# Ledger of designs, part 4: VHH binders against Protein farnesyltransferase/geranylgeranyltransferase type-1 subunit alpha (RAM2)

Target 1, 316 residues: Protein farnesyltransferase/geranylgeranyltransferase type-1 subunit alpha (RAM2), of Saccharomyces cerevisiae (p29703)
Amino acid sequence: MEEYDYSDVKPLPIETDLQDELCRIMYTEDYKRLMGLARALISLNELSPRALQLTAEIIDVAPAFYTIWNYRFNIVRHMMSESEDTVLYLNKELDWLDEVTLNNPKNYQIWSYRQSLLKLHPSPSFKRELPILKLMIDDDSKNYHVWSYRKWCCLFFSDFQHELAYASDLIETDIYNNSAWTHRMFYWVNAKDVISKVELADELQFIMDKIQLVPQNISPWTYLRGFQELFHDRLQWDSKVVDFATTFIGDVLSLPIGSPEDLPEIESSYALEFLAYHWGADPCTRDNAVKAYSLLAIKYDPIRKNLWHHKINNLN

## First folded at step 16 (VHH; from x1 with A35S)

Design y4
Fold by ESMFold2, fold request of step 19:
Structure y4 (fold): chain B 316 residues (1-316), chain A 123 residues (1-123)
Amino acid sequence: as target 1 above (316 residues)
Amino acid sequence: EVQLVESGGGLVQAGGSLRLFCAASGFLFKIWAMSWLRQAPGKRREWVALIRSEGSTYYADSVKDRFTISRDNAKNTVSLQMNSLKPEDTAIYFCARDLTTPYDALGTEFDYWGQGTQVTVSS
């Protein structure tokens, strides 16, 4: 990095209306110098290489300061317009941002700034974004900001070609990864006009296969219900799926509803909930739905018993 | 500031060995896949080897079992150990930052290139 001379700049002192002396005492002399210089250069609207470097130094110590990110964007936009190769200039900024991202995994300004750079970019590339996204998801597979950014990229680039396979790989690595299941649904929501009936049937089989591996995993059951709702007019309730779900509850519906200790264990309370929802939609099977919700309230999901009683009341 | 600088090329007799190095700077090296390519006189560039950020390696059939790609994330270098060299391996060898994903065909997309280093294998 360049070492710049700021001796011609008169810093604007940090000012606070708070009577809390602790805030002023906590500031290092270096922080006060950096912020004083930044306030002066912002006031002058100086869009220069030394101003760019100053913003990098401030981001290093105070990455959540929105005003500095906005000032940096203005500098980058100005300097790229004077560059012979705007693509190279913006790619260099994105490469710099990768290093900042590594050091600040929870900072949402980074992802907003990255979006702004891609919107400005005359030839942006989705594949150039993937390495930092992989690093961040490998470090924390539930990082909401990184997943939101990947979804934004898919929409911005209109490119979903690898997202189903990517979600499959993550689910294979960790079948409980709800962020991967949610991203898989995001794919179907955005692919609904380009898919075939064969692809829908294959997806239904994928869901059932994953339920079979771990029947008490809420993620594929929630996904299954969402998938059926999304494609209801193109994919009817399948007796194959209902029969499949029934295998996880045994004969519990044929038993009298006694006390909780008199009822057997079942392989999946989520299967029972799924079946209750299915049976509740048809007057011919309403009694099965009422019994299934009663069993959920009494033993298989009593924490949510008020919800189940509410469901029963709405059926009658 | 992005630079890929190759070194280690030279003249070697057939059956010999040579080790190429590529020094990378100006980007977060450890998150990127890196490839070696080569270009013989009058030929199109040919992909040779890939190493992913996690260390997985892939090779073109023509060099498999003779060449070994490796990386050193502490030094920001990628290297290519070339054994059992043949006259057909004579080429300029380039280091490149590779954009291929696990779902892409190997050796198809790159965004930064080195200037190359000459390897000449004599009979």
Scores: ipSAE 0.714, ipTM 0.893, lowest interface PAE 1.0, mean pLDDT 88
Fold by OpenDDE, look of step 17:
Structure y4 (fold): chain B 316 residues (1-316), chain A 123 residues (1-123)
Amino acid sequence: as target 1 above (316 residues)
Amino acid sequence: EVQLVESGGGLVQAGGSLRLFCAASGFLFKIWAMSWLRQAPGKRREWVALIRSEGSTYYADSVKDRFTISRDNAKNTVSLQMNSLKPEDTAIYFCARDLTTPYDALGTEFDYWGQGTQVTVSS
């Protein structure tokens, strides 16, 4: 780490917006010094290598301070403009940022800053971002910021070519990975206009296969519903899909509704919910929907009984 | 600044062995796939081997079962063990940071590479 001289700079005091006793943010002396210097440099509008280094030091101890990220962006933008190779300069910044990102997985500012850099980049690369994205997702598959950024990249680059396969790999590793399912849906939402019938059929088979592995997994059922809604009218769902879902509930709809103990076990309550939703769209099958929701309320998903009753009441 | 520095090249007789090293700096090494490429005189640069961040390895058909790529994340190095060397293996060997995903064709995209190290295999 290069040592810079700040002897010509008078540090400014840290302005704490929250004078109230409740914000006992204990600042270290080092943090106070660094922030004091940063504030001074900001006030001087200094955009320099030492300013850049100072922001890095501050980020190391206080990564959540958005003002420092903004200041760094301004420094980088300025220095980039003075560079003979702007691409190389920004790539260097991104390389630095990878380590920072890894060490701060739940920091929103980092991802926002990354977006800003990519927007500034003369020749941005999605593939360059993929390693850090993969690592972060592998570390925490539920990291909302990372997923949001990945989706942003897809849109920014108009590049979805690897997202389906990537989601598949994640689902294969963990079939309960709801983030992966959600991301897979994101792919279809953005690719729906260029999808062939064959591809749709393949995807449907994929969904059915995954449901068959773990019928009581909510993610693929939610995904299936979304998928059907994306490509089909609710009243025009393929009988294949309905028949498939029916296989998980047996003959429960042909039985009288009695006490829960008299009703048989089914393989998937989510299948029953899926069918209820489908049948509820058609007046001709509405009775089936009512029965299905009643069964959910009484036995197969009584925790959400109020929801099921609400759904019954709204079947108009 | 990203730096890739190759070493270990030299003159070797056919059937001999060499071990190449690449020292990487300036980026988070452990998250990147790394490749070796080579360029023989008068020929195009060709991909030789790839090691992904998780450790999976891939080889060109021409070097398969003879070459072994490995990495040490603690030292930020990637190595290429070359056995049963042939005159056809004579080339400048380059270490490169690989941008290709598992869904891409092997050896297709790189953003950084070193200056290379000369490997000469005599008959």
Scores: ipSAE 0.875, ipTM 0.953, lowest interface PAE 0.5, mean pLDDT 94
Fold by OpenDDE, fold request of step 19:
Order: sequence, then structure tokens, then C-alpha cells
Structure y4 (fold): chain B 316 residues (1-316), chain A 123 residues (1-123)
Amino acid sequence: as target 1 above (316 residues)
Amino acid sequence: EVQLVESGGGLVQAGGSLRLFCAASGFLFKIWAMSWLRQAPGKRREWVALIRSEGSTYYADSVKDRFTISRDNAKNTVSLQMNSLKPEDTAIYFCARDLTTPYDALGTEFDYWGQGTQVTVSS
């Protein structure tokens, strides 16, 4: 790192919203100095290389400090405008940011900052962002901020060409990866106007196959419901889907509701939930829905019994 | 700033071996796929080999079973071991940061590359 001189700058005192004085005395002298310098430079509206470096040092110790990210953006925007090669300059910033991203996986400011940079970029690249996205998602498949950013990129670039395959790969690696299922739905939502009948059929088969592998996995059932709702007017498969789901519950719907111990085990409670939801949408089949929800409450998903009773009460 | 610096090139007789090195700096090396490309006089630049971030390797048919690409993330280096060299392998060899995804055709997109190192294979 380049060393800069700040002898001409008088650090300003740290301003906090904390009422407890004890919290203030916990700050290191170094932190106080850095923050004081930053506040001073901000007050002077200094947009310079040394200011940029200072923001990097502060981000290293306090990455959640929102003001410093805003300040850095202003510096970068200014420096970019003074640069002979704005693309190179911003790419350099993104390269720096990749390391920061790796070291701060739970930070949300980073992703907002990335969005801001891409918006500013004269020639932004989605592929440039994919390595860091992959790394972050592989490390934490449930990282909401990373997924949100990826979705944002898809929309920003109008590029969905690899998202289905990517989701498939993630699901193949972990069939319980709900984020991957959600992202797959995100793809179809955005591709709904161009989907073919063949693709619809293939996707249904995909869903059924994945359910068959692990029937007691909520993700593909939720996905199936959403997919069916999304494309119900394009491909009629209600009977097929109902028959499929029924295979996982046997003849439980033909049995009287009694003690839980008198009811047989079923292969998937989510199948029963799916059917309940499906039948609840049609007045002609609501009796089936009531029975299905009752069974969920008494035997197959008693933890959510209050939800099932609520569902029953809302069918009329 | 991203820098890719190739080394290890030189003159070698047909059937000989060379090992090229590329030293990378200015970016998070371990998350990126890296490729070697080459350009012979009067010919188009062609992709030679690719190593993904996870270590999977891919080769052009012309160099398959003769060349081996490897990487050292601790040193931020990518290497190309070239065996059984042929006069047809004579070219400037470039190291490049590879943007190609596993769903794309191999050796199609790069955003950074070095100045190259000359490899000359004599008959």
C-alpha cells in the first residue's frame, strides 16, 4: 500500500449515535485517527487518491460503515472522470472489491456498491461478476445478498442464458438447496413468454424426477406449485400432477380420520400439502382439501397444526 | 492493476520440452479460470489450454497429451508444461484471465492477458 501524508489534515472527533460513553472509549486510537481523518476529508470534500486509500483502510476495519462506502463511490466516480481509461479504472476497482467481498461475506454494502459501479461502468460485464458470485454462493448457498445481486445482474444485463443450467448444477449438488430452486423459478418467471411446450414438459419431468429422489423435500413441491401456477394456461397437467402427488400418500384420503396411530405412514407430507392446496382452489374438491389438511394437522405435520386449521377455516 | 507476466519461453529443438510460467497480480487469482493462448506468425491467436478455479483442465486438440496446464494459487501462478514440442508449436504464448463459463465454448472470452513469451521450436 502506498503511504500518504495527512499532516495537513486535522482529524475530527468521532460522532456516534451511541449514548453510552463506555462504548466510545472502546475505540482504538488507530480507529479514531482513521475515522477522524475520513470525517475531515469528507468535510473538505477531498476526492483524491489518498482519500481513496483511506477508505480502503477504514473498510478493512469497519466494513459496515455505510458513509465510507458512499464516500469511496464519490471518490471513484471523480477519479474515473479524470482517468484516461475509465473502463480500466473501474475494472481495477472491481478487482479490488473482489478481495473485499471475499473477506466480508455477510456485508450487504458491498453488493450495493458493486451495483453502483456496474451502473457507472461504460462497458460492464456479467461474466466478470460470475467468479465472485460462484465463490460466495458456494460458500453460503443461502446468502440472500449474493442471490439478490445475481438476480439483479440477470435483469441488468438482460442475460439469463446460463441461469437454468447453473440452478440445475446447484440442485444436482444439493437437492435441498432452496435458494437454487428459487433461482430456477426466477429464471422461468423471466422466460415465461418464450418457453415452448417441449420445455414445459421437460421441466415438469425434471420436477417429478427430483421429487421422486427425495419425496420429503419441500423445495421441489413448492417449486412445482409455483411452476404450475405460472404456466397453467399453457399446459394442462392437473390430472397428471394430482395423480403423481397421490402416489406419495397412498389411500390415506379414503380412511376415516381417527387416532394418529391408526393412520398409515405416507411417503411425503408435502405431497399431501400440495394436494390440499390444489383441491382447495376448486369448490368441487374442497372436501378433499379439508380432509387433507385435517390429516396434516393430526398426523403428518402436527407441528404446523395451527396453520392447517387456519387453511381449513379459509376454504369457505 | 492487473498484471500477467509470462516467462519461460525460448528456443528448443523438436521433441524437447519447455515450461512456461505466468505470474498474476492485481486480482483475486484463486477464483478465476486461467488460459494459455498462442499466436504464430501470420496466424490467428488460438486457445491452447484452460484451468478452472477448481482445477479442472481443458486442452486444444493440437496440444492434448503433450501440454499440461497447472496453477499455484499460493503463488498466483499458472504454468504450461510443454512436452514433445513440434515446429508447429512455435508462437508467442500468452497467459490470460478467462471469462468463459462451463456452459460456454472453451477459449472464447478473456479480459486480461500478458505481453507474451516467445517459444521457438526448431526442426
Scores: ipSAE 0.882, ipTM 0.957, lowest interface PAE 0.5, mean pLDDT 94
Fold by ESMFold2, fold request of step 19:
Structure y4 (fold): chain B 316 residues (1-316), chain A 123 residues (1-123)
Amino acid sequence: as target 1 above (316 residues)
Amino acid sequence: EVQLVESGGGLVQAGGSLRLFCAASGFLFKIWAMSWLRQAPGKRREWVALIRSEGSTYYADSVKDRFTISRDNAKNTVSLQMNSLKPEDTAIYFCARDLTTPYDALGTEFDYWGQGTQVTVSS
């Protein structure tokens, strides 16, 4: 780490950086020294091993500073061009980046930098990306930037071979993991030109099995609606899914609407919402949809009652 | 820079035991699966054992029940305990960083490996 001499460099003041600071406690005199050197080297367009090391030291202290990431990229691009093994050089940079990623789990600039490295790479590998992606999702299953990066990788590599199994494993671990359900839909939208009747039937069974385990889980119900909307012309599910959904609401639609205290409990308010949406798409079943939305407003999801009243008004 | 350095090889009588060690540096060791491979004279390099980042272990049929792979993430090491050694186990043993996912066939892709350590089993 401390192998370079910068004594020939005239540091440039960092007064602009001081004015833009959100928390000065994190910015020591060492930070000011590092930034002064970096501004000087950038102005000289120095793309050297000492400049590379300097960017690593600044990223260690202030990993969110976009200008330093951009400078590091320029240095890496220059130095790889003189390397006898560009694949090894870039893989070494990606290995370094894994350490930075671990220490800075919410830094989104890391993922943009990874994309830039892979675009330069003469032989990039999706498999080499998977270990750090797994670590980051295990730490925070809602990290939008990490999920976006995985989706970008699937498209960049044109490689979806493991994504259905991966989404299935995450759902087995935590059936409420909405990011895993969303990624499963991403697979069906992007991975295949033709989806067989058997695949669609198997997917419906998967969805119904997961709903049966936890009927009051919004994720598979939302997924089911999305799947039907995307593959409507290829589905023959309508009576099957309606019959399935009704098992979670009992006979509540046959009862007169009264006070919420007079209505029975149901196993899933999301089943009722799904049925309302289904029936609202067809004028012949409008009255069923109005009743289902009314029940949601009065008892089964009153927190969103303004939404349900809006839905009812749109059905007139 | 990435380094994998094997040690612990040597000459052992048939039926004996050896423990191999692999010291890793230059990468975030704890997120990677690690494997041992071996290459006997005149034969192809063959996969021997794998340990995943979470500790799950897998073995080739030829060494199952005799070899045990383990890892120490605090010391960045992976080791291979080799018991009931046979002359057929004579080979150079390599430590490798394994790219195999849970959805792939075992022992199919590696991106770094060491120089190897010689194990010789005498009759």
Scores: ipSAE 0.695, ipTM 0.886, lowest interface PAE 1.0, mean pLDDT 88

## First folded at step 17 (VHH; from y4 with A105E)

Design z1
Fold by ESMFold2, look of step 18:
Structure z1 (fold): chain B 316 residues (1-316), chain A 123 residues (1-123)
Amino acid sequence: as target 1 above (316 residues)
Amino acid sequence: EVQLVESGGGLVQAGGSLRLFCAASGFLFKIWAMSWLRQAPGKRREWVALIRSEGSTYYADSVKDRFTISRDNAKNTVSLQMNSLKPEDTAIYFCARDLTTPYDELGTEFDYWGQGTQVTVSS
């Protein structure tokens, strides 16, 4: 084994004002030594292998300490410029970072550091990022930081080749995974200028099939609305979609509005909301929209009744 | 620092068996797919087998049903059990970290390689 020698460095002591004295009791002697050495090396602007190792040790115990991440980045920039192979050097740093990423999934500075490494990289690879992203999403499918980083990678690399298939696989595993539905929309937003009519028809069928499986799942209904708005005027929504949504509410619009106990069950309150939004766009169908929002308020989604009353007020 | 070190190669008679090992270090082994490749004299390197992080296995047609790839994530090792060996299996065998996704053609992209181990099958 090799350990670095710091005997030439005087650690700068950790010092707090009186308001912080109680918290000082919890610092280990090893923590104080590491931070003291780091403060000393930063003040010297030492960009060395021992400084790099020191930052790794500090990140292990204090991963949220921004100053150490910034210092490590400066060391990496310097050392890569001395390297025979900058690509290999930065790939090794990314491999090290995979372990840190796994151990610190909620730390935003790790993801900022990953982005900074890829921006510095002469030949970055999206495929090298995918294994750790997959593991993190498999462990927590709603991890906002990991999804944001994957989206950033798609844009940075201009590479969306596998994102539709990836989103499809996640939805197949868990049809309620809203992050997967949101990522699927991210794909279409970035592909809308080059989409064929066959692809649009296939996507519409995919959405309707998933709604049919679980009609009271909000995610595909929200997605369907977004998909229609991306490719169609609100007034010009495909009549196939409107007819499809109508099948989930029966004849409820033909009934007089009364007490909740006088109204039948429906297969999807989200279908009713979807239709109300559509009908509200056209003065000729405004009365249907008002009725649909009223029904949502009194029976089919009364928890959000103030929202529905607000929607009605905006139509008048 | 990534290292892949192959072992277990040697001389064997046709019809025999060998087991190759690959020791991996310097990266988070358990999240990566791993492959074996080989290079016969005068030929290009060819992909032989792949094992994904979750254990799914894939094989080139030329070795299917004769070779078995396996992994031990606790020891950071990949193994290749080679049975019913033929003279055309004579090659240097390489362990590689595999970048292919479930949506890619198999055996097309790798970022790290071992130095290889020689397998010689006599007739």
Scores: ipSAE 0.737, ipTM 0.900, lowest interface PAE 0.8, mean pLDDT 88
Fold by OpenDDE, fold request of step 19:
Structure z1 (fold): chain B 316 residues (1-316), chain A 123 residues (1-123)
Amino acid sequence: as target 1 above (316 residues)
Amino acid sequence: EVQLVESGGGLVQAGGSLRLFCAASGFLFKIWAMSWLRQAPGKRREWVALIRSEGSTYYADSVKDRFTISRDNAKNTVSLQMNSLKPEDTAIYFCARDLTTPYDELGTEFDYWGQGTQVTVSS
């Protein structure tokens, strides 16, 4: 790496909101110097290779500073405009950023910065982003920032062609991966207007199959509800779906509500919740909903009893 | 500045073996799929082999069971072991960063290429 001279720059003092003097003293002299230099260069509006390198050094030790990312963006934008090959230059930046991203998985600014770069890019590529996205998701399947960015990419590129398959693969690997289920829903939300009847049926079968594997998994039930809501009136859900859900609660709705210990075990409390939600929409079946919520409150999901009572009270 | 530098090419007799190397730099190598491609005289460039980031490998039918692609993430290298070489294997061999996903057709999209290394198989 090329070394730059900053002898012509007077570092500025660090502005901190830290009230604890001890905390301020904990900053290394090197960090103070770097930040001071950055502030100075920013004040001078210097957009140069040495400024770029300086931001990299700062990001390496303090990746959370939004100001530094903004400054870097301005530098990159400026330098790109002066480059002979803007695509190459920006791709270089993205390549650098991949490493930074990997090393800072919980950093929000990185993803925002990535978005900014893609917007700036004259020929951006979704596929170019997929390796880092996959890697980050594999490392942490619940990484909200990564998922958010992936969704952003889908929208930005208007490209959803691999998202269903990707979600499927993730779900196959971990059926409890709620992020994958959520992403799958995201796909359907964006594809609902072009879905065929066959695809609809296939998806329903997919959901049912996954539920059957692990009935007491909230993700597919939530997904099922959302999916039904996307394509059907709440009052007119397919009997197939209702019957399917019913298979997981046995005959509990035909039994009197007594002591929790006298009630049988069911395969899925989420099935019961699902049914309650459906039945609650129809005055003709509202009693079933009330009973279902009552059962949830008393035995099958007492932790959320207040929620169930609330739902009962809000039934028209 | 992504750089892909191929090496290991040369002249070999039919039935012989060569091992090609590609040294990669300028990007996070371990997260990328890498491919080998080749271009014979007067022919289009064709995909030869792919190794994904997790290590799965894929080959063109023409080289299956003869060629082996491998990678060393510690050294940022991808290799192509070529056995039972045929005159038809004569070509310039290129290393490329592969953008193809598992859901795409193999050998369809790349963004960076090396300069290539010449492989000549004599009859």
Scores: ipSAE 0.887, ipTM 0.959, lowest interface PAE 0.5, mean pLDDT 94
Fold by ESMFold2, fold request of step 19:
Structure z1 (fold): chain B 316 residues (1-316), chain A 123 residues (1-123)
Amino acid sequence: as target 1 above (316 residues)
Amino acid sequence: EVQLVESGGGLVQAGGSLRLFCAASGFLFKIWAMSWLRQAPGKRREWVALIRSEGSTYYADSVKDRFTISRDNAKNTVSLQMNSLKPEDTAIYFCARDLTTPYDELGTEFDYWGQGTQVTVSS
């Protein structure tokens, strides 16, 4: 690391109006110095090694400051165009960004900046992105920004070849990981036009096996419904999934709707919801749907009773 | 600057041992898989061993049970303990940052390379 000389730079001090716009940041002497220099260099449009270093220092203390990220991108774009090895230059910037990511796991700007770097890159690599993505998902398996970035990479590179296996591994690690289930659906959305009937049957079995392990897990039930909707024109699953879902509610639909104390426990309220949804779509079975929603409202999911009453009203 | 610098090579008698070291700098070492490769005279580079960020290790059949790869994330180093050395192990040994995923064939893709260190095994 070099210590740069800024003695020729006339800092632009932080003003009251600007301070109000930056009210989330504690104003130290270091922050005032860095911001004053940055405002001056931005005004001069200086795209230099010292400006690059300055943006790194500001990102370290104020990583959500969009203007500094944009300025850094402009510097990187300029300096790479003068580099003898553009690929090496941008790979070094991505390696630097990994360090920033480790220290700022919730920062949205990091992932937007990574996208910008990959778009600029003459030979970008999806595999080079995977180590930092693994670190971030291992740290917080539900980090929406990281998952969105991985999906963006799949689309940007047109490369989905490992995504089903990756989602499977995460679900094996934590069957409740809704982000992994959602990513698995993302895979199928992008594969739907070329998939075989055998692959669809294997996927149904995968879903049913995971539901059987933990029947009161909402993620695979929501996934099952979405999977059926995606492949509705290519699947004949209705009787199979209805029979399967019925195993988790016993004979509760044959009982009178009485007080909650008169109703038995069931293995999954999500099975009952799933069945209500399916029965509601067919006039011949809508009475079953009404009863299922009523049971949800009375005993099996009373926290959401207003939702179930709304569903019943919409069936009439 | 990203750098991978190998050391520990030299002359050794058949049946002997050497320990190679690779010092890494300029990147977040702990998240990356690292590999050793070697290139004997007149041969293509051959993958030797891999250690993943979480510590899992994999070896080429030719070195299994004789070589041990390890890493020290505090020192940003990867090392290769080579025991029971044979003249066939004579090669330039390279440290590389490995891009292969758990779903890929091992030893197929790398983005940074060291300069290499010569290992010569005499009879």
Scores: ipSAE 0.703, ipTM 0.890, lowest interface PAE 1.0, mean pLDDT 88
Fold by ESMFold2, fold request of step 19:
Structure z1 (fold): chain B 316 residues (1-316), chain A 123 residues (1-123)
Amino acid sequence: as target 1 above (316 residues)
Amino acid sequence: EVQLVESGGGLVQAGGSLRLFCAASGFLFKIWAMSWLRQAPGKRREWVALIRSEGSTYYADSVKDRFTISRDNAKNTVSLQMNSLKPEDTAIYFCARDLTTPYDELGTEFDYWGQGTQVTVSS
């Protein structure tokens, strides 16, 4: 039988208060029965096949209930220790969890549970995790929990083999996807000790190509700054990136600072910010930095004018 | 329990056609890439075709343009249509759940296998 007998269990009924009155309308008699049984089995610390099945039924209707996830983990840990094939047992649990994940894409407890399962697993596989991660990112490419879990997997498995290519594919699909840019930086942070100068030069060209496509996209500009900071001892890019960034601001730095109405439009306020940052680091170019920050405050990014005034004050 | 069950094998004349089926159960079929492999007598198992979860298909050179892999996510099945069959296509054909990613070399890693179905092509 796929159904279990609970006739020996004395249920512990659910109590609800008045502040949750609308939730009382949502409670079915079947839900009350399941929760009453679960509360009883938890109190008895019963770690059995029927308890495992009961947790699955409850998760199906109440996936955010942390206590049930914790109870299920205890059952799985106990049952796997008695199994003749621990690998097969945990792979079945992961396959079940894929179904739950599909039906509950915003539930962060699922990802914590997956981590716990992989930590128990005697032979865990990163490639087994990738199909559900692909589905979830394809559904919502900015889902913080899924990205956090993928990063955790890379570290847990010490495997970054495909992460640069994956980030590239997502950026090709949506160049504004900041999660993909952030994940790309995550790759370089973990690869920095083994990478060649050719690969670093190719990455700069990739960044510049993407900026050229959409110059007012903040993600690749923020990424470029972080990339240069990470590899500053290995790169001689300062004049190249300054020349590149200058192409997006026209001749605005050669114009007198006047009213905002007298200043031309530029292709990227982030180019101007990037240049100000570079020029601010050198006393010989500090006046250029002050002018660039002033222009940002006056016209090109006035929403952040307090930041720009603060930057000017810090330059002395 | 994960199961992959192949069917549709048999004896066929050279130049003929045969369609293999693989019924999958016990996992979320639609997110997984699936492959067909074959093992001829006295040979090592070789990869034949792959279909990814989104429907992209890939074939070994020896079967390209003669074989077509397809999937039905509603029925949890993978199919292999084999046309213009040759005696060298004689083998046991296996359905497998494929772990290869778009960034891996094709036909390199699998975690579940069927028992296989015999295909015999007579001259």
Scores: ipSAE 0.693, ipTM 0.883, lowest interface PAE 1.0, mean pLDDT 88

